# VHH binders against BTB/POZ domain-containing protein At1g01640: the designs that were tried, part 1

Scores and structures below are computed, not measured.

Target 1, 207 residues: BTB/POZ domain-containing protein At1g01640, of Arabidopsis thaliana (Mouse-ear cress) (q9lq95)
Amino acid sequence: MTEAEQKAAFLGGLVVSFKEQMHTDVLVKPGEEAPPIPTHKAVLAARSKVFRNMLDSDECKTSPEESITLPDLSHDELKSLLEFLYSGNLKAPYNQYRSLYLAADKYDISYLQDVCRNHFIASLSSRNVLDILELASIPCDTILKDAAINHIVKHMEEVVVPMKYETFVQRNPDLSVEITRAYLRETKAKAKDHGAPLNGNTRPRIW
Structure headers, positions and changes below count from the first letter of each chain, unless a header shows other numbers; antibody chains are not in Kabat numbers.
ipSAE, averaged over its two directions, is called F for ESMFold2-Fast, E for ESMFold2 and O for OpenDDE. V2 adds 0.75 times the mean of E and O to 0.25 times the DockQ between the complexes of E and O.
[cut] stands for letters that were removed.
The coordinates of atoms that the task and the answers printed are left out; those that the model quotes come from them. Centres of patches stay.

## First folded at step 2 (VHH)

Design A1 (framework vhh_h_nbbcii10_fgla)
Fold by ESMFold2-Fast, scan of step 2:
Structure A1 (fold): chain B 207 residues (1-207), chain A 126 residues (1-126)
Amino acid sequence: as target 1 above (207 residues)
Amino acid sequence: QVQLVESGGGLVQPGGSLRLSCAASGFTFSSYSKYALGWFRQAPGQGLEAVAAISGSGGSTYYADSVKGRFTISRDNSKNTLYLQMNSLRAEDTAVYYCAARYSGFWKSPYEYDYWGQGTLVTVSS
């Protein structure tokens, strides 16, 4: 085990205090009608300056029980988020990544945003790329946006032929213009890399 | 805390133009860019109707079919202000116009928006 691995294991061990609800001091409420989740103020404040500010607010301090509410997360999404704050490892089903990605941006948890972005980039397909491109526009994520546009221009026919693309264009006319311009740039770059096709008729010098 | 205040409403003749402004407060530049902003309207005796929306980046827009080609939504992040440029106004555009802000992109449903202005009246009549 390397020193880096030992440090990771040591820091990740604090997740047991969350899972077994050891000495919790604040409640976090999901947006849906579900029970609040007990957690630790110190962990929330250390991982997110937004959470730190929420915890320091009069609303939290004067609530009947010291609590904060994350209205955009379900109970299970909230559990995934909170466990991540203790461990630095995201253990979440595919269907939670959208909400967790948006929560990472809203609550300023940069490493969670990086983890979710990498998941989306790794899962890019012609079926999901338009949804991922729309998602990237919400936090102004240029890395995810560029990855999605690159996938589209490499698989242009697969993406633009289905009727889903017409709905996308109506909803996102500016993004459709960006896609068209990116496709032209890609086509030009490919032509430059391959050189003049007519040069293929010139015999190699072997004399 | 986010507050939205609309201005620019008034009486205009059919075929005229009007620009609505929505001043946002409680945002930082980065926080402001994270919110999708939209315009909704409510005509007398009708429900809220989505008019136009713009993404946090400003790169994506939505327009209702009834206003497409006539209305233009834009944002000025330096002034924390959302605009709706209304051209070729019709009697049917008469309504109270509301500015709204939503985290996580724009939606047609008003129930998905987190913050709302007080509204500004636009009357299109001769």
Scores: ipSAE 0.000, ipTM 0.156, lowest interface PAE 15.0, mean pLDDT 81

Design A10 (framework vhh_6qgx_2)
Fold by ESMFold2-Fast, scan of step 2:
Structure A10 (fold): chain B 207 residues (1-207), chain A 123 residues (1-123)
Amino acid sequence: as target 1 above (207 residues)
Amino acid sequence: QVQLVESGGGLVQAGGSLRLSCAASGSTFSDYAMAWFRRAPGKEREFVAAISGSGGSTFYTDSVKGRFTISRDHAKNTVSLQMNSLRPEDTAVYYCAAPKGYTFYSKSDYQYWGQGTRVTVSA
C-alpha cells in the first residue's frame, strides 16, 4: 500500500460516522416521501457554502429536530451524495450521475461536479452525447459542452441520422447552430493539416 | 441484415400516377435513411429521392421535384414513393436502397439493394 493510498483510506474512514449514524446532529430530507437521513452539520458546511447557509437559517435552527430538504434528489441519490461528502469517492449507479451532477452545481460542490463531468466525458458515445450536451448547458459547463460537441463533430453521421437528433434540434436550436459552426471549424482545420484548400464554391449534396 | 423488396411498378400513361413501396426486414432499418434509385434502359443507375431516419428530411433529384413524394411508415418498416404527373423519361427500373451505416450522401454509401420494380410510362 502506498502512502497516498494509506492517507486516502484514513480520511475516507470518516464515512463510518455517517453509515453508523455516530453522533449525528442534523436530518437531511429527500424530495420524495421517504425517511430523513441523519448526518453531520460540520461535514455539510465544510463541503458546501450553500449547505452552510441553509444550516444557519432560522427554519433549520427552530425545528424540533434540525433538518434541511434537498427536493431534487431521491433517497438513494441523497445517500450517494452524503457518502461522497465524507469520503471524496462517488459510489453510485450510472443512472444517478445526472441528478448528482445537477446537485453539485446547485449546492456548489465543485469537486463532485468535476467527478461527474469526468465520468460523462469517459462514457461519451453517439448514443448519449446529445443528452450530455443538453445536460452541460444547464450549469453552463463549458468543459463538458466542448467535449460533447467535439465528439459530435468527430462522429457527425452517427449522431445526425437517428430520429433523436431532429428532436434535439427542435428543443435546442441554439446548440444546433454551435454544432454546425464547430463542424465547419473542424473541416477547415483538417483541410489545412492536409494541405487542401478550403471549399469556397461547392456545397455537399446527397448524391 | 437488411433485405429490401419493392412493389407497385407497372405500365401507366403519361400524366398518370403510381405508388412504389419498399418493405424492409431488420430492426436497424428504422433509424437509417432510405433512398430510391432508378435505371433507365441503356443508362446508369441514378438517384431519385431519399428520406431521413425520422422522416423529417426529404431529398429529390431536380427532375422529380414537385412530382414525386417519398414517405415512410415506421410501424410497418416501409418506404413509399408516390409518383405523380409521370413522363416517358421516368421509364426505368426503380430500386430501393439502404446505407451501409449512417452515411447516405453518395451511391457508394448504399450496401443493401432490392431487385427493382419496373415502371413503364407510355406516351
Scores: ipSAE 0.000, ipTM 0.096, lowest interface PAE 20.8, mean pLDDT 81

Design A11 (framework vhh_5c3l_4)
Fold by ESMFold2-Fast, scan of step 2:
Structure A11 (fold): chain B 207 residues (1-207), chain A 122 residues (1-122)
Amino acid sequence: as target 1 above (207 residues)
Amino acid sequence: QVQLQESGGGLVQPGGSLRLSCAASGFTFSNYAMSWVRQAPGKGLEVVSDINSGGGSTTYADSVKGRFTISRDNAKNTLYLQMNSLKPEDTAVYYCASRLYGSYKWDEYDYRGPGTQVTVSS
């Protein structure tokens, strides 16, 4: 075993305390009437200043069995989040990354947001890029947004021909304008022609 | 109480298609990720496909990619699995599953239905 592997195995004892529910001191609830997950205050507070503030609240302190609620996460997504806080490794199926990415922003867990962003960038394809762009706009993630727009303008025909693009435009008219302008900038850069920017419609005057 | 009930299984010839349904009750279906899990004769459980709470993100086992499609209708509390180009190797009992509560182990399912038999043979 390497020293890094030995250190990981040693720290794995803390992950075991979560998985085996050893000496837990707070309950974390998903958003609906689902069973709470017992966890450790020290881990939550060390990983998220938002969680630290929630734990210090009168609402948490006076609640029976001291609890906090994360309303936007399912029970499975919450388990993935909590295990990540102990291990630093995200072991989650593809379908949880959207919720975990948004939770990372909401609860200010920057490393989780970085892990999820890197996953999305690595998995970018013409099939998922519109979903990823829409997602990136929620926390105003310029790194993920720029990566998605760059993919779209490099694969424009593949993205705009499927019917999915029409539904995307209807849901996100502002993003569709950004895509169009980015495509124009990309094509002008390749052609070394600078042209004038495109402008929107002007309302007709009523006399 | 949580209830999951599968339907749509049956006997089909190789190359055929089947659509499985799972009716869910006793929990807020739209808030939970759902899975299709199968067990072939003499084998362990295999996770076939996962879908997130909103339906926008899906995963598939390598053995079924390009042939199976998972989807859900949150208004009807129903999970679906469209199975195309079926092979004899797809013969199994198919279970609708969720992890609402459990031992906190990542590969355990808290709830699953009674299963529906899919048999692919000539």
Scores: ipSAE 0.000, ipTM 0.102, lowest interface PAE 20.1, mean pLDDT 81

Design A12 (framework vhh_8ghr_2)
Fold by ESMFold2-Fast, scan of step 2:
Structure A12 (fold): chain B 207 residues (1-207), chain A 121 residues (1-121)
Amino acid sequence: as target 1 above (207 residues)
Amino acid sequence: EVQLVESGGGLVQPGGSLRLSCAASGFTISSYSYIGWVRRAPGKGEELVARISPSGGSTSYADSVKGRFTISADISKNTAYLQMNSLRVEDTAVYYCAKDLRYSYGGFDYWGQGTLVTVSS
């Protein structure tokens, strides 16, 4: 076993404390009418400054059982979030990533936001890119936004021909302008490379 | 009653600085809501300029202002701020302080009255 594997196994003990509800001291409630999930204040506070402040609030301290509510998450999304705080691994179906990405921003859990962003970038397609671009604009995520715009520019016809794009333009006129400007920049860059001696798709220019 | 009151707007020369304040009453900015600054320039739509999370742990900015504007909040004073540096003529707009109760920048629940910022020589 490598040292990295040994560290991972050691930290795995914290996940067991969550899954088996060992010495829990706070309840976390989802936004829907569902059972609260017992967890640990120390883990929440260590992973999120927002959770730390929520736990220190009078609202939490005066409740009959100390509790906090995450109104934007379903019970299953909340379970995925909480397990991630203990393990550092996100085990969630695709349909939870939007809510988890937004929760990562809202509750200031930067590593969860990075994990969700990387998932979206890896899954970019002409079918989902407009939805991902709209999503990225909510927290003003420039990395995800730039990745989405870059995909659109490279697949412009596939993205703009369907009627979905017309609805997107009506909802997001500012993003539509950014796409147009990005497309013009890409077109100009391609024009500048016209006639270059080593301008081949499969060959690097440097060797 | 939830209320947001902006102050600090005015006339400034290009390259100058202004600090906008947003005083909140009827709620605390450490609740589960984002605070944002939204501007509307003459003849243009609304633009979300800057946003800060409920505890001040995360901030975000529009590309047009990134590196020049800084959003902050003093939780103890229940006041949010927008520090605007290196101001440009195109920053001329009415600036609104806005609050949402859930995660959405396009659907802010409460807006202040706005404060005018004019950048002109």
Scores: ipSAE 0.012, ipTM 0.366, lowest interface PAE 9.2, mean pLDDT 82

Design A2 (framework vhh_8cml_1)
Fold by ESMFold2-Fast, scan of step 2:
Structure A2 (fold): chain B 207 residues (1-207), chain A 120 residues (1-120)
Amino acid sequence: as target 1 above (207 residues)
Amino acid sequence: EVQLVESGGGLVQPGGSLRLSCAASGRTFSSYAMGWFRQAPGQEREFVALISWSGGSTDYSDSAKGRFTISRDNAKNTVYLQMNSLKPEDTGVYFCAKGYRYTLSQYDYWGQGTQVTVSS
């Protein structure tokens, strides 16, 4: 076993305390009517300053059985999130990544946001790129946004021809302008390789 | 959809501090990213700071990083810009806007701005 693997196994041992509910001291409730999940305050507070603040609140301290609620997550999504806080490894089906990505922003868990972002970048396709671009705009994730826009400009015809793009443009006129300007920059770069200059305007519009 | 009113500007000496506020009307405020932009006399408008819908992510211009802090209170429908260590170069009209850093449309910007002047 490599030193990196040994370290990962050692750190991952804390997952046992979560899965077997060893000495838990707080309950975390999902947004739906589902059973609360017993957890450890120390782990939550160490991983998220937002969770630290929630745990320090009078609402948590005076509640029966000391609890906090994460209203945006289902029971399964919450379980995935909590397990990640112990292990540093996200084991979740694709349909949970959107909620987990947004939760990472809301609860200030930067590494979870990085993990989810990398998953989206690796899964980028002409079918999902507009949804991913829209998603990236919510936490103002410039890395994910730029990756999505780069995919769009490299596959412009595949993205623009379907009716979905027309709906996207109507909902996101600002993003559509970014796409157009990015496409012009890509076209200029390709034209320059072959001696054909092209002028474009990439300046943001505020007023 | 969202109407924005900026306040908190004024005259300060170099090294001083100001806190700008942007009050929004509407019940969907918490669903949008919000940003601060500024325009100096004779110059183009430039990005200053951006905050995500939840407040979990922020981004700053190189000139603002380390000196300015953007924050929001979704219960009060308000965005703040705390400006410390102000420099004469920070002089300008400061605008808050709903939407994305690079492509803010007119309808996403609903205010006349607040004047910030840094001089001795």
Scores: ipSAE 0.000, ipTM 0.244, lowest interface PAE 13.2, mean pLDDT 81

Design A3 (framework vhh_3k1k_2; at its last look DockQ between E and O 0.74; V2 from the best seeds 0.00; counts 0 for: pae E 7.7 > 2)
Fold by OpenDDE, look of step 3:
Structure A3 (fold): chain B 207 residues (1-207), chain A 121 residues (1-121)
Amino acid sequence: as target 1 above (207 residues)
Amino acid sequence: QVQLVESGGALVQPGGSLRLSCAASGFTFSSYAMRWYRQAPGKEREWVAGISSSGSTISYEDSVKGRFTISRDDARNTVYLQMNSLKPEDTAVYYCAAKSYFRGTYNYDYWGQGTQVTVSS
């Protein structure tokens, strides 16, 4: 066995402790009416300051079952989150990534947020970019926002489609302004490179 | 009842400092991202700063970077905006807003009534 394999096996022991529920000391409850998941306080506290604070709170200490509740996560999403905390590997299906991304921010799990962010950036398309931009706006994730906006600006014709974009604008007027500003910046930059006199009056008919 | 109440707005000279506060009540403050907006006369409302529910993610509009600092105190259910090196261009009504992490809500859930900041010589 290589040293790397030995190390992996050693680290894997923690994952096994979770799966086999070895000496668990806290219950984590999802937001839905589903079974709680036995977990370890030490792991939660090590991975998240927010979880640490929750565990140190009187609410947790006075609970007969020593439990914390994550109300924004389904049972399956919670399971994925907890598995990640033990393994450092995200094995969740894609449909959970939005929830996990937001949970990562909410509970200050930076590594998980980065993993989800990177996935979103890598998978940006004209079809999903507006949704991802909305998602990024919640925690004010400037990295993801910028990536999304840059994608939109490059593919404006594909993104500004009837009904879909209007709906987006109605829900997100501030983001729409950001997109417009970014687009204008890009247009001006291109005009300078091509030597064309910025005739100030070409209002891009966005409609 | 959900309430956001801004305070701290005043008349100040250019180069001066102000600290705005937004006191929240009627909802689980710690579960919301908080943002500051401002609206100048005759202009559209613009985003100024944001802080995530955990406080781990902070962002600013470019024009206020290095001058403004957003922070939150969950024990007091309050978000703050420290404004330094104020400019006449910073004159506006400043609003705080709360954003939920809940699925399906991409708009701000709650808004304050605003506090007037005037920067004038």
Scores: ipSAE 0.417, ipTM 0.751, lowest interface PAE 1.1, mean pLDDT 89
Fold by ESMFold2, look of step 3:
Structure A3 (fold): chain B 207 residues (1-207), chain A 121 residues (1-121)
Amino acid sequence: as target 1 above (207 residues)
Amino acid sequence: QVQLVESGGALVQPGGSLRLSCAASGFTFSSYAMRWYRQAPGKEREWVAGISSSGSTISYEDSVKGRFTISRDDARNTVYLQMNSLKPEDTAVYYCAAKSYFRGTYNYDYWGQGTQVTVSS
């Protein structure tokens, strides 16, 4: 077993404290009628300065049962978020990733955002790329945005010919301009790479 | 009622500095990503800078990178754009916008009415 695997196994006990509700000291409520989830203040505060500030607020400190509410998450999404704070492993169904990505930005949990971003990049297709580009604009995620635009320009006909693109342009005229400019830059770069060589002795490079 | 009001636009010499403010009301400011856009005469509106709701993710259009700084103050419900090393091509009406989280995949942004920035001797 590697040192990294040994460290992960050792820290696994923290996840058990969440799952078995061992000595919890705060309740976290989802945005729907559902049971609150007992959690540890120390874990919340260590993973998010936003949660630390919520826990330090008078509203939390003076409530009959100390609680905070995350109104933008369902019960299942909240469980996935909280477990991630203990384990560092996101074990959530794909349909939760949009909400978790946005929550990661809202609550300043950068590693969760990175995990979700990498999942979206790996799943890019001509069918979903416009949705992912719109999603990336909410937290101003340049990494995901650039990945989405690069996919669009490489598959331009498949993405911009369907009716879905016309609807996208109406909602996002600024992004549609960015797509067009990115396509022009790529077209100019390809013309430069394959333009007439000025030196007949220059060997082409192959990658 | 949602309202975004930009201020701080002025006439400034090339190389000068200016700070724009955008005061927000009618919504929970801390839950929104904020953006600055600009529109020069005869040009389309273009994105300039963006900042996430937490303030941890910031991005800039290439031509302003290193010269402009976006920031937010959630206690004052205000987003700022510090503009340094101003050039005549920065002359535009500057708009702030708010993007709602969790209102649906395709919701439109809230927009301000703009503030004029003019960079000229």
Scores: ipSAE 0.013, ipTM 0.461, lowest interface PAE 7.7, mean pLDDT 84
Fold by ESMFold2-Fast, scan of step 2:
Structure A3 (fold): chain B 207 residues (1-207), chain A 121 residues (1-121)
Amino acid sequence: as target 1 above (207 residues)
Amino acid sequence: QVQLVESGGALVQPGGSLRLSCAASGFTFSSYAMRWYRQAPGKEREWVAGISSSGSTISYEDSVKGRFTISRDDARNTVYLQMNSLKPEDTAVYYCAAKSYFRGTYNYDYWGQGTQVTVSS
């Protein structure tokens, strides 16, 4: 076994304490009416300064059983998030990535945000790009935002013809302006690439 | 009921500095990402700066990078924009906006009424 594999196995072993609920000391509640998930304060505090502050609060300490609530997440999304904090590996279906991405920013879990961003960039299509752009604008994620705008500019007709674009513009007039300016920059760049002096001399004179 | 009130706008000379403030009330400020936008006469509204709810993610429009700094004080429910090395092209009404992380189509943006910044000799 390589040293990297040994380190991964050593660190990943802590996920067993979560899955088997070994010596848990705090409950984490989802936003829906669902059972709380037993977890470890030390893991939450080590992975997120926001969680550390929540755990140090009087609200958590005085609750009937020490608990914190993550109102943005369903029970299944919360379970995926918590397992990630132990393992560093995200095992989640596609439909959980939106909530997990936003939770990563809200609770200051930068590596989870990077994992989710990379997933969105890899999945970009004309069908989902407006949703991804709107999503990226919430935490002001310029990397994801730029990737989405670049996709839109390259596939402009596919994106702007469907009625979904009109709804997007009404909800996000600021983003629509950014798209328009990006498209103008792309158009100018293409015009400069085709503006060679020789182009004017290629028209043949015919009878 | 949500309210955002901007202040600090003034007339300044090129190269000057201003600090804008946006005081928030009627919502849980610490749960929202905060943004600054501006709109110059005869131009469209443009994004200037943003800060996540935790304060860990900060981003700027290219033309203001290195000159403007966004920050937040959750104890005071206030977001700030420190503007240095001001240029005539920075002349605009500056708006504060709040974005929710919660699911919901119309809960994405709350806007203030703006504060005027004028940079001229």
Scores: ipSAE 0.261, ipTM 0.638, lowest interface PAE 4.3, mean pLDDT 85
ESMFold2 (binder alone), look of step 3: mean pLDDT 85; pTM 0.856

Design A4 (framework vhh_5c3l_4)
Fold by ESMFold2-Fast, scan of step 2:
Structure A4 (fold): chain B 207 residues (1-207), chain A 121 residues (1-121)
Amino acid sequence: as target 1 above (207 residues)
Amino acid sequence: QVQLQESGGGLVQPGGSLRLSCAASGFTFSSYAMSWVRQAPGKGLEVVSDISGSGGSTTYADSVKGRFTISRDNAKNTLYLQMNSLKPEDTAVYYCATRPFYSGKYEFDYRGPGTQVTVSS
């Protein structure tokens, strides 16, 4: 093992206190009707300023068992989020990444947002790019948004021919305009870079 | 979690009809295009039909055009496939599939358990 690997394993070992519920001091409730998950205030506060503020609230302090609610997360998504706060490693099925990405923005967990963004960028394809673009626009993630638009512009026919594009345009008219303008900029940039080495006069012929 | 559950399959004679249903949960159904895909014994997956989230656009494989009709009821979170003039070559397990956000997998990795359609005399 490298020193960096040993240090990561040492710091990540705190996840055992979460999994075995050792000396927990706060309950975190999902949005659905499901059991609350016991965790540690110190970990929540250290990882998220938003959680720190929630824990300092009168609402949390006066509850019979000190608790906070994350209404946008299911029990399984919440479990993945909480484990990530202890370990720094996201062990989540693909179908949780959307909710976790949005939670990272809402609860100001920048490293989780980076992890999710990198996952999305690495997975970009013509079949998922419209979903990723729509998702990126919710927190105004310019890095993910630009990556998605660049993919669309390079694979325009593959993206716009399938029926999914109709649904996307109906839901996201502003994004469809951005795609059109980006495509126009790309075609003009290509024309400028490659030029027209063959002499051709395209002006109207006049009598 | 995304859950898809097909129903309506069965044994039918050539020229007969079946209507398949797919109950969807765990995502905003109206926001996603849906597909019916099938897998015949010993063959790969074939996309049979697609429908947009609004229901305004549909496509069909050449093998089923004029015989199959895809539709959806967004209020009930349900996808349908009306299959008419069934042929023995339509024998397959039929899956409903969605294009929820996912990574590193085929578009049709996310499908229900399937419903068996057997067309046999």
Scores: ipSAE 0.000, ipTM 0.095, lowest interface PAE 18.5, mean pLDDT 81

